# Ledger of designs, part 278: miniprotein binders against q9h3h3

Target 1, 235 residues: q9h3h3
Amino acid sequence: EDGFTAEHLAAEAMAADMDPWLVFDARTTPATELDAWLAKYPPSQVTRYGDPGSPNSEPVGWIAVYGQGYSPNSGDVQGLQAAWEALQTSGRPITPGTLRQLAITHHVLSGKWLMHLAPGFKLDHAWAGIARAVVEGQLQVAKVSPRAKEGGRQVICVYTDDFTDRLGVLEADSAIRAAGIKCLLTYKPDVYTYLGIYRANRWHLCPTLYESRFQLGGSARGSRVLDRANNVELT
Key: E = the ipSAE of ESMFold2; O = the ipSAE of OpenDDE; V2 = 0.75 times the mean of E and O plus 0.25 times the DockQ between their complexes.

## First folded at step 21 (miniprotein)

Design GU6 (at its last look DockQ between E and O 0.87; V2 from the best seeds 0.87)
Fold by ESMFold2, look of step 21:
Structure GU6 (fold): chain B 235 residues (1-235), chain A 97 residues (1-97)
Amino acid sequence: as target 1 above (235 residues)
Amino acid sequence: DPEEKEELIEKLIELIRRMLERARRKAEEGDVDEAKWLLIKARIIAYIYEEMTGDPELVREVIRESVEILREIAEKTGDPKAEEALKIAEEALKAIE
């Protein structure tokens, strides 16, 4: 069975960060060039290591789209990590509130909606919809993993700038749904990623803050969003 | 599966080595931001290693290497970002001594 799937995926993601990215940057590239770029680099065809027949001859770690208003600010991640280490030796309980406060104190507020899809048309279509939403200004920034191996799932990450801003997170969910995406979405604050906290952790923290399910009878945007930390439906 | 766990552990250790080596190259180039990010990522991987193994030593090793690398950048560039990053790393080092 699967004991360390999340840790394996995290290691693969960190290794991918070491390789070049394919980036459409709306801050420096006209929006009219997006459709040609998407056609050239569908995520189901861009290969992790530059396989024969792929659009890329060199390794690609990630495919990304930066919106016109994208202003990167990861916050004080180094200080976050140091404070985290000190907190663990303090003897104080570590709770979701502790992680939230640590993130606020160090201004590490970004988070992301995640979707996992098999290689193929559905993945490419979902990515194209997300990329257009980013360039049109409904979303800030997104990335998608390239094809690494047969049958392996790929991930689309859609970032928001402040996980404590519930309205902003829900607006991003709505924008994703407006792009025609109906699969399950999960939301993870980046603070958990920077501290290496995954499903099976000694503190029993839940790194998934929200879960979004498409439902025709749900909210006006068609989503049913569950707050996983408090087990409360928001829509 | 013990074989899969062992393979993952080896992968984590090797990835940390690659990240630290590249951080040293970026330090030689005076690239403060990239060196800092590589050190942050190495530390994330070390946290994952500690959770899987119960062994905190890899986090401590990354902290020691971070001080060494950041001191080199701060000395070379005089960049306030590098000096602040070094201060944070030195405080973390004191905490593990």
Scores: ipSAE 0.871, ipTM 0.947, lowest interface PAE 0.5, mean pLDDT 90
Fold by OpenDDE base, look of step 21:
Structure GU6 (fold): chain B 235 residues (1-235), chain A 97 residues (1-97)
Amino acid sequence: as target 1 above (235 residues)
Amino acid sequence: DPEEKEELIEKLIELIRRMLERARRKAEEGDVDEAKWLLIKARIIAYIYEEMTGDPELVREVIRESVEILREIAEKTGDPKAEEALKIAEEALKAIE
């Protein structure tokens, strides 16, 4: 990603959060209705601004699926931001360990696996697999960006409750792979998003903690997961 | 590209404005949760702006506006969540003064 692409994508994502979401909530909607909902709102056809001929007439920020065990708990994000600002003013060194400690202290522990896919059948198929895994309880919550006018890549986000729980992060990767996803995955804690930390920040912090690559052959997990902070393979 | 950077900066400023305006409307409606989240998001955009420009002024402005909006909600609703959010914002404001 050249230049300010990450910052631009972040701004677009924040703007999208202000628009209505298309949500399938497994807590209130029977699982038997998922296939009809997926057919009605394929991500490759749902448009960001409700273009003529799209399934949506109004703007859509995200398409999301909530599992039975989904509980929105973001922790004390406001307190986290205040602590972050105070830390910057103090002039103390800022490290990945510092961010981890801030996240723990303020209970801001959510993170997400990210995948970027071109609009089309492969995206819709990937989303359908993820949505089923969420409804079946293998994953807690996922969302996908709608199609942009420029036809750029769409992002699927699969959330985990705790980025410090390595096993939970790896289990989510396994569930994504079991759903038939073979593309590159990156894992980003939400704490980095809430603090505006992206690529090429002044502190040289890497917001991506893990990278998952699909592996052909007999590994039970179907992927190789790299800890980027330590440059160590976990699988 | 300097032009691309400037365009993005303008987009960030506009997005912050929209978020703050919406947060004020939500405050008038007594929607504590939505107002709080809009203010959080506005601060995120202000952090991005600071990283791009080196200017912390938008962060300061968002914090000032957050105090005002959260005070309005707290006074209107008496919601303990709003009072707590206001306290945190006031502490943050004092730290940057």
Scores: ipSAE 0.879, ipTM 0.953, lowest interface PAE 0.4, mean pLDDT 93
ESMFold2 (binder alone), look of step 21: mean pLDDT 81; pTM 0.763

Design GU7 (at its last look DockQ between E and O 0.84; V2 from the best seeds 0.87)
Fold by OpenDDE base, look of step 21:
Structure GU7 (fold): chain B 235 residues (1-235), chain A 97 residues (1-97)
Amino acid sequence: as target 1 above (235 residues)
Amino acid sequence: DPEEKEELIEKLIELIRRALERARRKAEEGRVDEAKWLLIKARIIAYIYEEMTGDPELVREVIRESVEIMREIAEKTGDPKAEEALKIAEEALKAIE
C-alpha cells in the first residue's frame, strides 16, 4: 500500500460517517422486508454522492444493517481521547498493551472484521449474506461502503462488541465464513481508529490484531485465524 | 507524492472545519450526543493531520472549540451528559495549556 493510502482511506471513512446512512434496522423492520431492501440498495449500485441513475439521489456515507441485539454502546470515547493526549504529553512508552488498557478503562471495546471487495455481483452477494446473518442474529451489526466514482474497492465491516473477547471475535469470523465469504479478513479494534492510529504510525503500533484466511477442507471454522501481535495461529 | 500529500492535508483541514461547523449547529439545537460525536470525529481527523505533518495545532484547536461548544450546550440544556462532556473537554484543554 503506497505511502498515504491508509490516511486517505481514513479521511474518506470520516467523511462518510458524517453523511446520511441507508439503514435496515431489524429491531423496527420485519425480516421479511430484507430481500426487497437489498434489491433496492445493492452496494455496487449505491453511489457515494448520489450520481444520476443510482438508487440514491443524495449522498450516502454507509449502508448498514442492525440486528435485533444491536446496542450502540461506544463507551467513553471522549475520555479515551483525553487520556491518550495526556499519555502522549507524559512521554511514557506507548505499546499495544497501553492501548488495550486505555480501551478497557474507558470501555471502548468494539472492533470489526474488514473485507475489501471489488464492485459487482460478488460484493452484492457477500453483503446479502452478511445482512442475512445480522438479521438472523448470528452477527450484531454490519456496514458496507457505497460505490465511489473511481470504482475502487468497497469495504464491508462486521462489528463485534469486545475485541478482548477472543472467542467472540472468532465466532464472528465463523459466522462470516458460514455466510459464504472466502476473502481475506482483518480485524481492527475501534480504539485505534478513535486515536488516529493507522499503518506506519510513529509508535509502530499495528492496528490489525487478527487476520483470517479461508481454509479449504475439514476445519469446522473454515478459516485460519492469525494473532498478528504474537504471530500465533489461533485455529 | 508531495502533491497527493498536500491534497490530503487540505482535505483533512476541510473535514475538521465541516465537523466543527456541524457540531456548532447541533449545539444550537441542543443535540448533545450528535455534537459530541462530531467533536470526536474532528479530533480523529486532527490526529491524522498530526501524524502526517508533525503539527499538533489542529488537535489543540479542536480541543479549544470542543470546550466552547460543550459549554454552550451545557448552559442551554442543563443536560448532565453535556456537563460531563464539558468537564472532560476542559481537562483536556488544561493538559495542553
Scores: ipSAE 0.882, ipTM 0.953, lowest interface PAE 0.5, mean pLDDT 93
Fold by ESMFold2, look of step 21:
Structure GU7 (fold): chain B 235 residues (1-235), chain A 97 residues (1-97)
Amino acid sequence: as target 1 above (235 residues)
Amino acid sequence: DPEEKEELIEKLIELIRRALERARRKAEEGRVDEAKWLLIKARIIAYIYEEMTGDPELVREVIRESVEIMREIAEKTGDPKAEEALKIAEEALKAIE
């Protein structure tokens, strides 16, 4: 009851999705404009509802950067949700395997690396590095939450196209680390988000597929990556 | 905290209402993909509500309203995307009946 933090964050994320976004779209904007845009809209200064003194006078749900190769393709999410209703009434077991198969069947394959940082220079620096990696083509699309009125940690989401493509997910982790990011990363397939499945769920599913921890002088990627489903270190 | 839970429940209900109203407006404008995504988000929020409360009624309400909204787009535009979206919404409705 008192620990509804994940649900609060999920509700705010859904609200943010429905508000306007600030977007740097490399498909239509020259890469030379990126640094000016980053300076104008640092995520620690862009406010959720356009507070006085912020660079935005209007509500902002997300700050996003789209890479030159970004092609929006969330798959058949509507069909996924419909099939999910049928699955729940079928009496079949709901397991990580059935979720994975449902996602594959409906081509809902995207997922994201997540990081949480307090407002300030460290957040703005991390976002700038991610944004540059997207514009340079090492990553495809990323977003960061704006500063909430109450403060608190903000989130950067770095998307990948296919959570079943382990090498592609690990390449994204490597690109994030090459951008200078040293904090904990967690990877969540979008199928869990679209079905409203978070940490405390009735099926005891684990929405986090991978954890990545930066390691000085470690592997070639600079990361130790744990597969949460099998409790196996990758890398 | 019962007060925190009740505040969150009220917020979820309001977000669903907002998403459905905006989806209806996009449907009136013939904006198929925008309406679909708003309905997808309403459904996600309703799933969160059901997990917190044990009450499936908001999920069912969103499904019913999704059919109505998608039917409006399909009738107004004849767009193949809208016709397909309506069929899928009707499949979800069938599953809960």
Scores: ipSAE 0.884, ipTM 0.955, lowest interface PAE 0.5, mean pLDDT 90
ESMFold2 (binder alone), look of step 21: mean pLDDT 81; pTM 0.764

Design GU8 (at its last look DockQ between E and O 0.89; V2 from the best seeds 0.86)
Fold by ESMFold2, look of step 21:
Structure GU8 (fold): chain B 235 residues (1-235), chain A 97 residues (1-97)
Amino acid sequence: as target 1 above (235 residues)
Amino acid sequence: DPEEVEELIEKLIELIRRMLERARRKAEEGRVDEAKWLLIKARIIAYIYEEMTGDPELVREVIRESVEIMREIAEKTGDPKAEEALKIAEEALKAIE
């Protein structure tokens, strides 16, 4: 079952993209309304398809919070995909460096810290902390999956605007830790998602760029961050 | 597990078809950006399909349908965004021959 677990989750995530989202948008909604919104829509109780007894009566694909400074800019994803097709037929080697260059050329620079949590208080607490950090301006945008019927792990995605900006990615890690998050975090640039590249790929590319582990008593960030490609600690 | 793999493959194919159908409806409504994003997502799923199966035909089908859908929008509206999206889709089609 573990052979294609990432692909199955990716398919479910993309199906969810097509359904309505529950959004708290700090650009148009006063911050004083956030606590009520979080209490109304805890991610462990918002159901994917609007089950009886849940706070939502209709399908929800994602629950999201947009910060005051959030300016959506996915870059030239269509051009990225076209260039990817051309690259694959060119005979040129496909390496992490070529994907990085492709992402830079097309301005597809966003990426995300990911955490996976079981439904319940820990998930809802983690999400509330992340949502507050977004509304307060320490993070720009985050989303969390709703509760699945089978009750498996849910995912929180915390986006950054430039995966090549290592310091910016580390600042986001620090803001996540400051919100009280202690679980393992992994960082995936969006270019890998847009090209359908997951762990089991023919090029042996590693879509996870960084891992972050909580470390008590360390720096203000409170974590050890490992660069997976170079096997070096960044903190 | 071959049965689990087959079920996922069928799910991917069906999801692509739903995305393409919705993209066509958005195109008929003149909604260029929404149609474009649905086509982008359909292609991502087609990439996953190709990696799982070794078969590039769904990627090629999505690219061909992207050209058709974007040509329709560009011809009906003359919208520069649709014309640009059409050119990009045609470039992708040339890359797959």
Scores: ipSAE 0.853, ipTM 0.937, lowest interface PAE 0.5, mean pLDDT 90
Fold by OpenDDE base, look of step 21:
Structure GU8 (fold): chain B 235 residues (1-235), chain A 97 residues (1-97)
Amino acid sequence: as target 1 above (235 residues)
Amino acid sequence: DPEEVEELIEKLIELIRRMLERARRKAEEGRVDEAKWLLIKARIIAYIYEEMTGDPELVREVIRESVEIMREIAEKTGDPKAEEALKIAEEALKAIE
């Protein structure tokens, strides 16, 4: 991704957060209604701004599915930002360890597996698999971006509660793979997002902690997960 | 492409403006959590702007506005969450002055 593409995508994502979401909440809606909801709002057809002929007449920021165990707890993000600003002013060195400690201190521990897919059947099928895994309790929460006018790739985000829980992160990868998804996955802690840290930042911090590649031929997990910070394979 | 960078910078500025305006409306409505999250998001965009330009001014502006908005909510609602958020914002403001 050349230049400021990551920053552009981040700005678009932040803008999307201000618009209404299409949500299937398994806590209040019977699981039996999921298939009808998926058929009504396929991500490849739901448009960001509610274009004529789309399933949505109004702008949609995200399409999301909430599992039975979903609890929106983001921790103290405001305190995290204040601490980050103070840290920058102090002139102290900033490392991945520093960000991890800030995240722990402020209880901002959420992270997400990310996959980017072109609009179409493969995207809708991947989303349906993820949505089912969420409703069945294998995953807690997921969201997908609606179709943009330019026809760019859509992103599916699958969240975990704690990016410091390596086992939990790997379990989510396994659930995603079990849903039939074979594309590249990257894992990004939300702390990096909340602090505006993307690729090519002045501190040379990598916001992607893990990378998952699909593996052919019988590993129980169906993937190889790389710890990017340490350049070590975890599986 | 310099033109693409300039366009993105303008987009970031506009997003911050929209988020702050919306946060003020939420404050008037007494919606503490909604206002707080809009201010958090505005700060994220300001961080992106700073990284792209080297200019911390938008971060400073968002912090200043955050103090004002959270003060308004705290005074209007007496919500302990608003008071806590105001305290954090005031501490952040003191750090940048």
Scores: ipSAE 0.855, ipTM 0.942, lowest interface PAE 0.5, mean pLDDT 93
ESMFold2 (binder alone), look of step 21: mean pLDDT 81; pTM 0.756

Design GU9 (at its last look DockQ between E and O 0.87; V2 from the best seeds 0.87)
Fold by ESMFold2, look of step 21:
Structure GU9 (fold): chain B 235 residues (1-235), chain A 97 residues (1-97)
Amino acid sequence: as target 1 above (235 residues)
Amino acid sequence: DPEEKEELIEKLIELIERMLERARRKAEEGRVDEAKWLLIKARIIAYIYEEMTGDPELVREVIRETVEILREIAEKTGDPKAEEALKIAEEALKAVE
C-alpha cells in the first residue's frame, strides 16, 4: 500500500535538516564529556518537536557527533546538479557508471552506512558505541534521528568520505561491528541523495551500493559485505 | 495509494516553498553558503516530485528561483562565491529551457 516509503523518509529527513541539531563536537569539546552528554540525550528520548518529558524543550532535527578530524567536504554539489540537468537533456544513457563518473568529476564522493532500529535500549546502546568510535577516531562523523511522534524506527547514519575507496568503506563497517552492532547495514553514496534518486526511479538505478550482514568468521568478528552494483562479495 | 501520493506531493511542495523563502532571507542577509545549500536542497525535493508525478515543471521553477535569488546575493555582496553559483545556476536553466 505504501509505494513511497523512501520518498516520505527523504522529505522528513530534509525537513529535519532545517531544524536545530544537538551536536557533540570533539574538535571543541573534551572527550571526557561524551558519556555525560550521551546519558543526557539518548536518541530514544530526544523528541523531534520537544514533547513533554523530553530532555529537549525545542525541536531537534538530528543528533550528531563530529570527530576530531572531521572536515566537511561535500564537493561540488551545485555543479553536480547542473551537469545532471545537461546529461538528462543530452539523450545519453543514464547508468550506474554514468553516476559514478559524475560523482568523481564533481568530487561528490561521500556516502553513508545506514541502520534502522526501534526506540529503546538497543538503539541508545548502538548510538553510544558509534559516538565513542567517532570521538576515538575510528569513524569521522555520525548522526541519529530523534524520536518521532508515531512511527517505530530511527536511523543512524555513519559517513565515509569516499565511496570509491572500498578499504575506507570496509574499515567503517568494521568499526561499526566492533561497537557491537549486528543488524543489517546498507551503504548509500551521497550522489544519489543529492540527485533525488531513491529505490523507485525511472532509470532502475540501485542507490544501495553495499549491503553488510553480520557474521562470525574465523579468528575475527566481521561482516559479509555484498557489492550490489557488481554482484560481488567483498569478504 | 492515491491518497498517500497526493499527501506526499503537497508536503514536497510546501517544503520547497519553505526552503526557498528561507533562502531569500539568507540572501537578504548576505549569507551565501547558507542560501546556496537551501537552494540545493529545494532542487533535490523537486527531483523527487518529478519522479513521482512525471512533471518537470517544478524542477524548472526551482532553477528559475535559484537564478533570481543568487543574482540578488551577487548584486548585494559582490561575493565571488555568489557570482560563481549564479553562473552555474544560469547554465542549469539553459539546459532545461
Scores: ipSAE 0.854, ipTM 0.941, lowest interface PAE 0.6, mean pLDDT 89
Fold by OpenDDE base, look of step 21:
Structure GU9 (fold): chain B 235 residues (1-235), chain A 97 residues (1-97)
Amino acid sequence: as target 1 above (235 residues)
Amino acid sequence: DPEEKEELIEKLIELIERMLERARRKAEEGRVDEAKWLLIKARIIAYIYEEMTGDPELVREVIRETVEILREIAEKTGDPKAEEALKIAEEALKAVE
């Protein structure tokens, strides 16, 4: 991504968080209604600002599915931010380990697998697979960005509770692959998002901890997961 | 592209202003959690701004506004969550001033 694309996308994502979400909550809605909901709100047709002819007349920030076990716990993000600012003023070295410790201390441990797909059938099909996996309890929560006016790729985010739990992160990758998704996946802890850390930051921190590539021909997981910090394959 | 950068910077500033204004409205309504999250998000955007410009002033301003908004909501509601959030924000402000 050339230039300030990452910062632009981050700003757009933050703006989207202020608009209403289309949510399927499996805790309150029968699983039997999922197919009808998916048909009503296909991500490729839901527009960010509620364009004429779209399924939504009003702006939509995100389309989301909550599983039965979903509990919104973000930890102490405000305390995390305060500690981060104090750390910057201290002049102490900032490393990936530093961020990990800050995340642990403030209980900000959530992270997400990210996939970027062009609008269309493949996106809607991928989303349907993820949504079903969430409702079936294989995944806890996922969201997808609506279609932008300019087009471009839409993002699906699949969350895990703890980015420090390597097994849990890998299990989510396996569930995504089992849903039939074959594209590149990247895993980003939310702590990096909450601290405004993106590509090309002054500390040279990589906000992507893991990369998953689809593998043809028979690994049980259907993917190869790379630990980017250590440049080690985990699968 | 310098023009693209400037346009994005302006967008970031505008977004922060909108978030802060919305946080104030949520505070007036006694919606502590909603106000708090808007303030957190405003701070994220201010971090992005600092990274792009090298200017930490917008972060300081957001923290200052955070203290004011959380003080208002704490005084209005007496919510222990608001009081705790205010304390954290005040400590943060002292650290960056």
Scores: ipSAE 0.880, ipTM 0.953, lowest interface PAE 0.4, mean pLDDT 93
ESMFold2 (binder alone), look of step 21: mean pLDDT 82; pTM 0.770

Design GV1 (at its last read DockQ between E and O 0.92; V2 from the best seeds 0.89)
Fold by ESMFold2, fold request of step 22:
Structure GV1 (fold): chain B 235 residues (1-235), chain A 103 residues (1-103)
Amino acid sequence: as target 1 above (235 residues)
Amino acid sequence: DPEELKDLLEKLLELIVRAAERALRAIKEGNPDEAKWLIIKARIIAYILIELLDDEEIKRRIERALELLKEALRAIEEGDPKKAEEILREVIEEVRRLIEELK
């Protein structure tokens, strides 16, 4: 009913996945070229559909940076989806634990920190910091949405390779904060994305596993990271 | 709200068609890995769509499309791209009919 914001964002992300991406791939491109690339393609100026006056003449789905150590492995997503469909007809309960077990069984363990920022200097600065962290090896892969004509917030996604590895997830949060980013971060395991589980779901599952809030005071460079499922602070 | 939901449903249905059409193209171009990921994408979109639908007949038709997409994946794995193409065309036509019915 009302509150289909997550599903609208999901639809836009699915569309974007299928359009061309602008990629800086540190595995094949020298790190010395990163600053020029960032200047050419700031996310606040790259338009989703190639509007006049933008740096791109064709549609762009995502702007992405791949780190030197990026090794793509989505796991057994096909098997995950099949098992998910079978589970739904089995009468067995579907819980966050069930989703975790499916992800482990099928090796679909990646997830991502998400941040939403308005177009402008703050977004471009945040993206540049994230991109440098990826190329320098503190993060593995990130992407940012281009500017849509609707003028809404844009999203930066920073991936980790194993949502069950809390240390790795917290280290990615720390690397994001070290890049100067102070906004709210939310973490979504990719298993929820591959199973199409968003806010409107019959099981009342919460696809956000962790929430990170930058702590004022600054000396600890700390985040307050909350485990949403257990309502416990990890930091 | 009702108009927002209708627009969202139409958009999701169009995205299923787009993913299936691109998968069909990928099969014809000899890119089975790309085709499989596009079919997986179509299934994700269908999962989102099912959770938004309240019409049981439309849900059943989307669930049938999910089964067809699963069969298309198996056909690609078994080295039968012609079968996968036939299945994808059926999905595209069925989803296009649903789009027209929502208009």
Scores: ipSAE 0.880, ipTM 0.946, lowest interface PAE 0.4, mean pLDDT 91
Fold by OpenDDE base, look of step 21:
Structure GV1 (fold): chain B 235 residues (1-235), chain A 103 residues (1-103)
Amino acid sequence: as target 1 above (235 residues)
Amino acid sequence: DPEELKDLLEKLLELIVRAAERALRAIKEGNPDEAKWLIIKARIIAYILIELLDDEEIKRRIERALELLKEALRAIEEGDPKKAEEILREVIEEVRRLIEELK
């Protein structure tokens, strides 16, 4: 991603967060209705602003699926931000370890696997696989961006409860791969998002903790996961 | 590309305004939790802007907006929604002025 692409995507994501979501909630809706819902709202056809002929007439920020075990808890984001500002004022060194400790202290531990896919059948198929995995309890929650006017790539986000739980992060990767996803995955903790930390930051923090590459004939996981901070393969 | 950066800055500033306006509505509707969430989002956008800005004057103005948004959160927590509304209006006005100056 060259230039300000990451910041553009962040801006779009922030805008999308403020608009209505299309949600399938497995806690309240029978799993048997998932296929009909997926058919009604394929992400390649759902438009960000409700274009004529789209399944949605009004703006949609995200299409999301909530699993049975999903509990929305973002932690103390306000306290996190306050502590972050105090830390900056203190002049103390800021490291990935610092961010990890802040996240733990304020219980802001969520993170997500990200994949970017072009609009079309492959995206819709990928999303369907992820949605099923969520409803079946292999994943907790996922969302996908609707189609933009420019036809750019859409993003699927698959969340985990704790970015410090390496096994949980890896299990989510395995579930994504089992759903038939073969593209590159990157894992980003939400703490970096909540603090506005992206590629070009003055602290040289990398918001991507893990990278997953699909591997043919490899381990039972079907992927190679790289710890970006330590440059070590975990699988 | 300076033009690309300008467009991004404008977009981010507009998002702060939007978030603050929605927060203001949420307060008026008796939904302080929604308001707090929107204010937090506005603060995130401000963080992004601060990292992108080279102009110290503009940066200071965004930092001021960031502080005001923090005060709005405190006002909500203290049970003073009217104060929160006033602060949010100030944020909206300040950021709108900045948008107009950058056009």
Scores: ipSAE 0.878, ipTM 0.945, lowest interface PAE 0.5, mean pLDDT 93
ESMFold2, look of step 21: ipSAE 0.865; ipTM 0.940
ESMFold2 (binder alone), look of step 21: mean pLDDT 86; pTM 0.860
ESMFold2, fold request of step 22: ipSAE 0.873, 0.873; ipTM 0.944, 0.942
ESMFold2 (binder alone), fold request of step 22: mean pLDDT 86, 86, 86; pTM 0.863, 0.862, 0.863
OpenDDE base, fold request of step 22: ipSAE 0.870, 0.869, 0.866; ipTM 0.940, 0.941, 0.939
ESMFold2, last read: ipSAE 0.862, 0.872, 0.876; ipTM 0.936, 0.942, 0.943
ESMFold2 (binder alone), last read: mean pLDDT 86, 86, 86; pTM 0.859, 0.864, 0.861
OpenDDE base, last read: ipSAE 0.869, 0.870, 0.867; ipTM 0.940, 0.940, 0.940

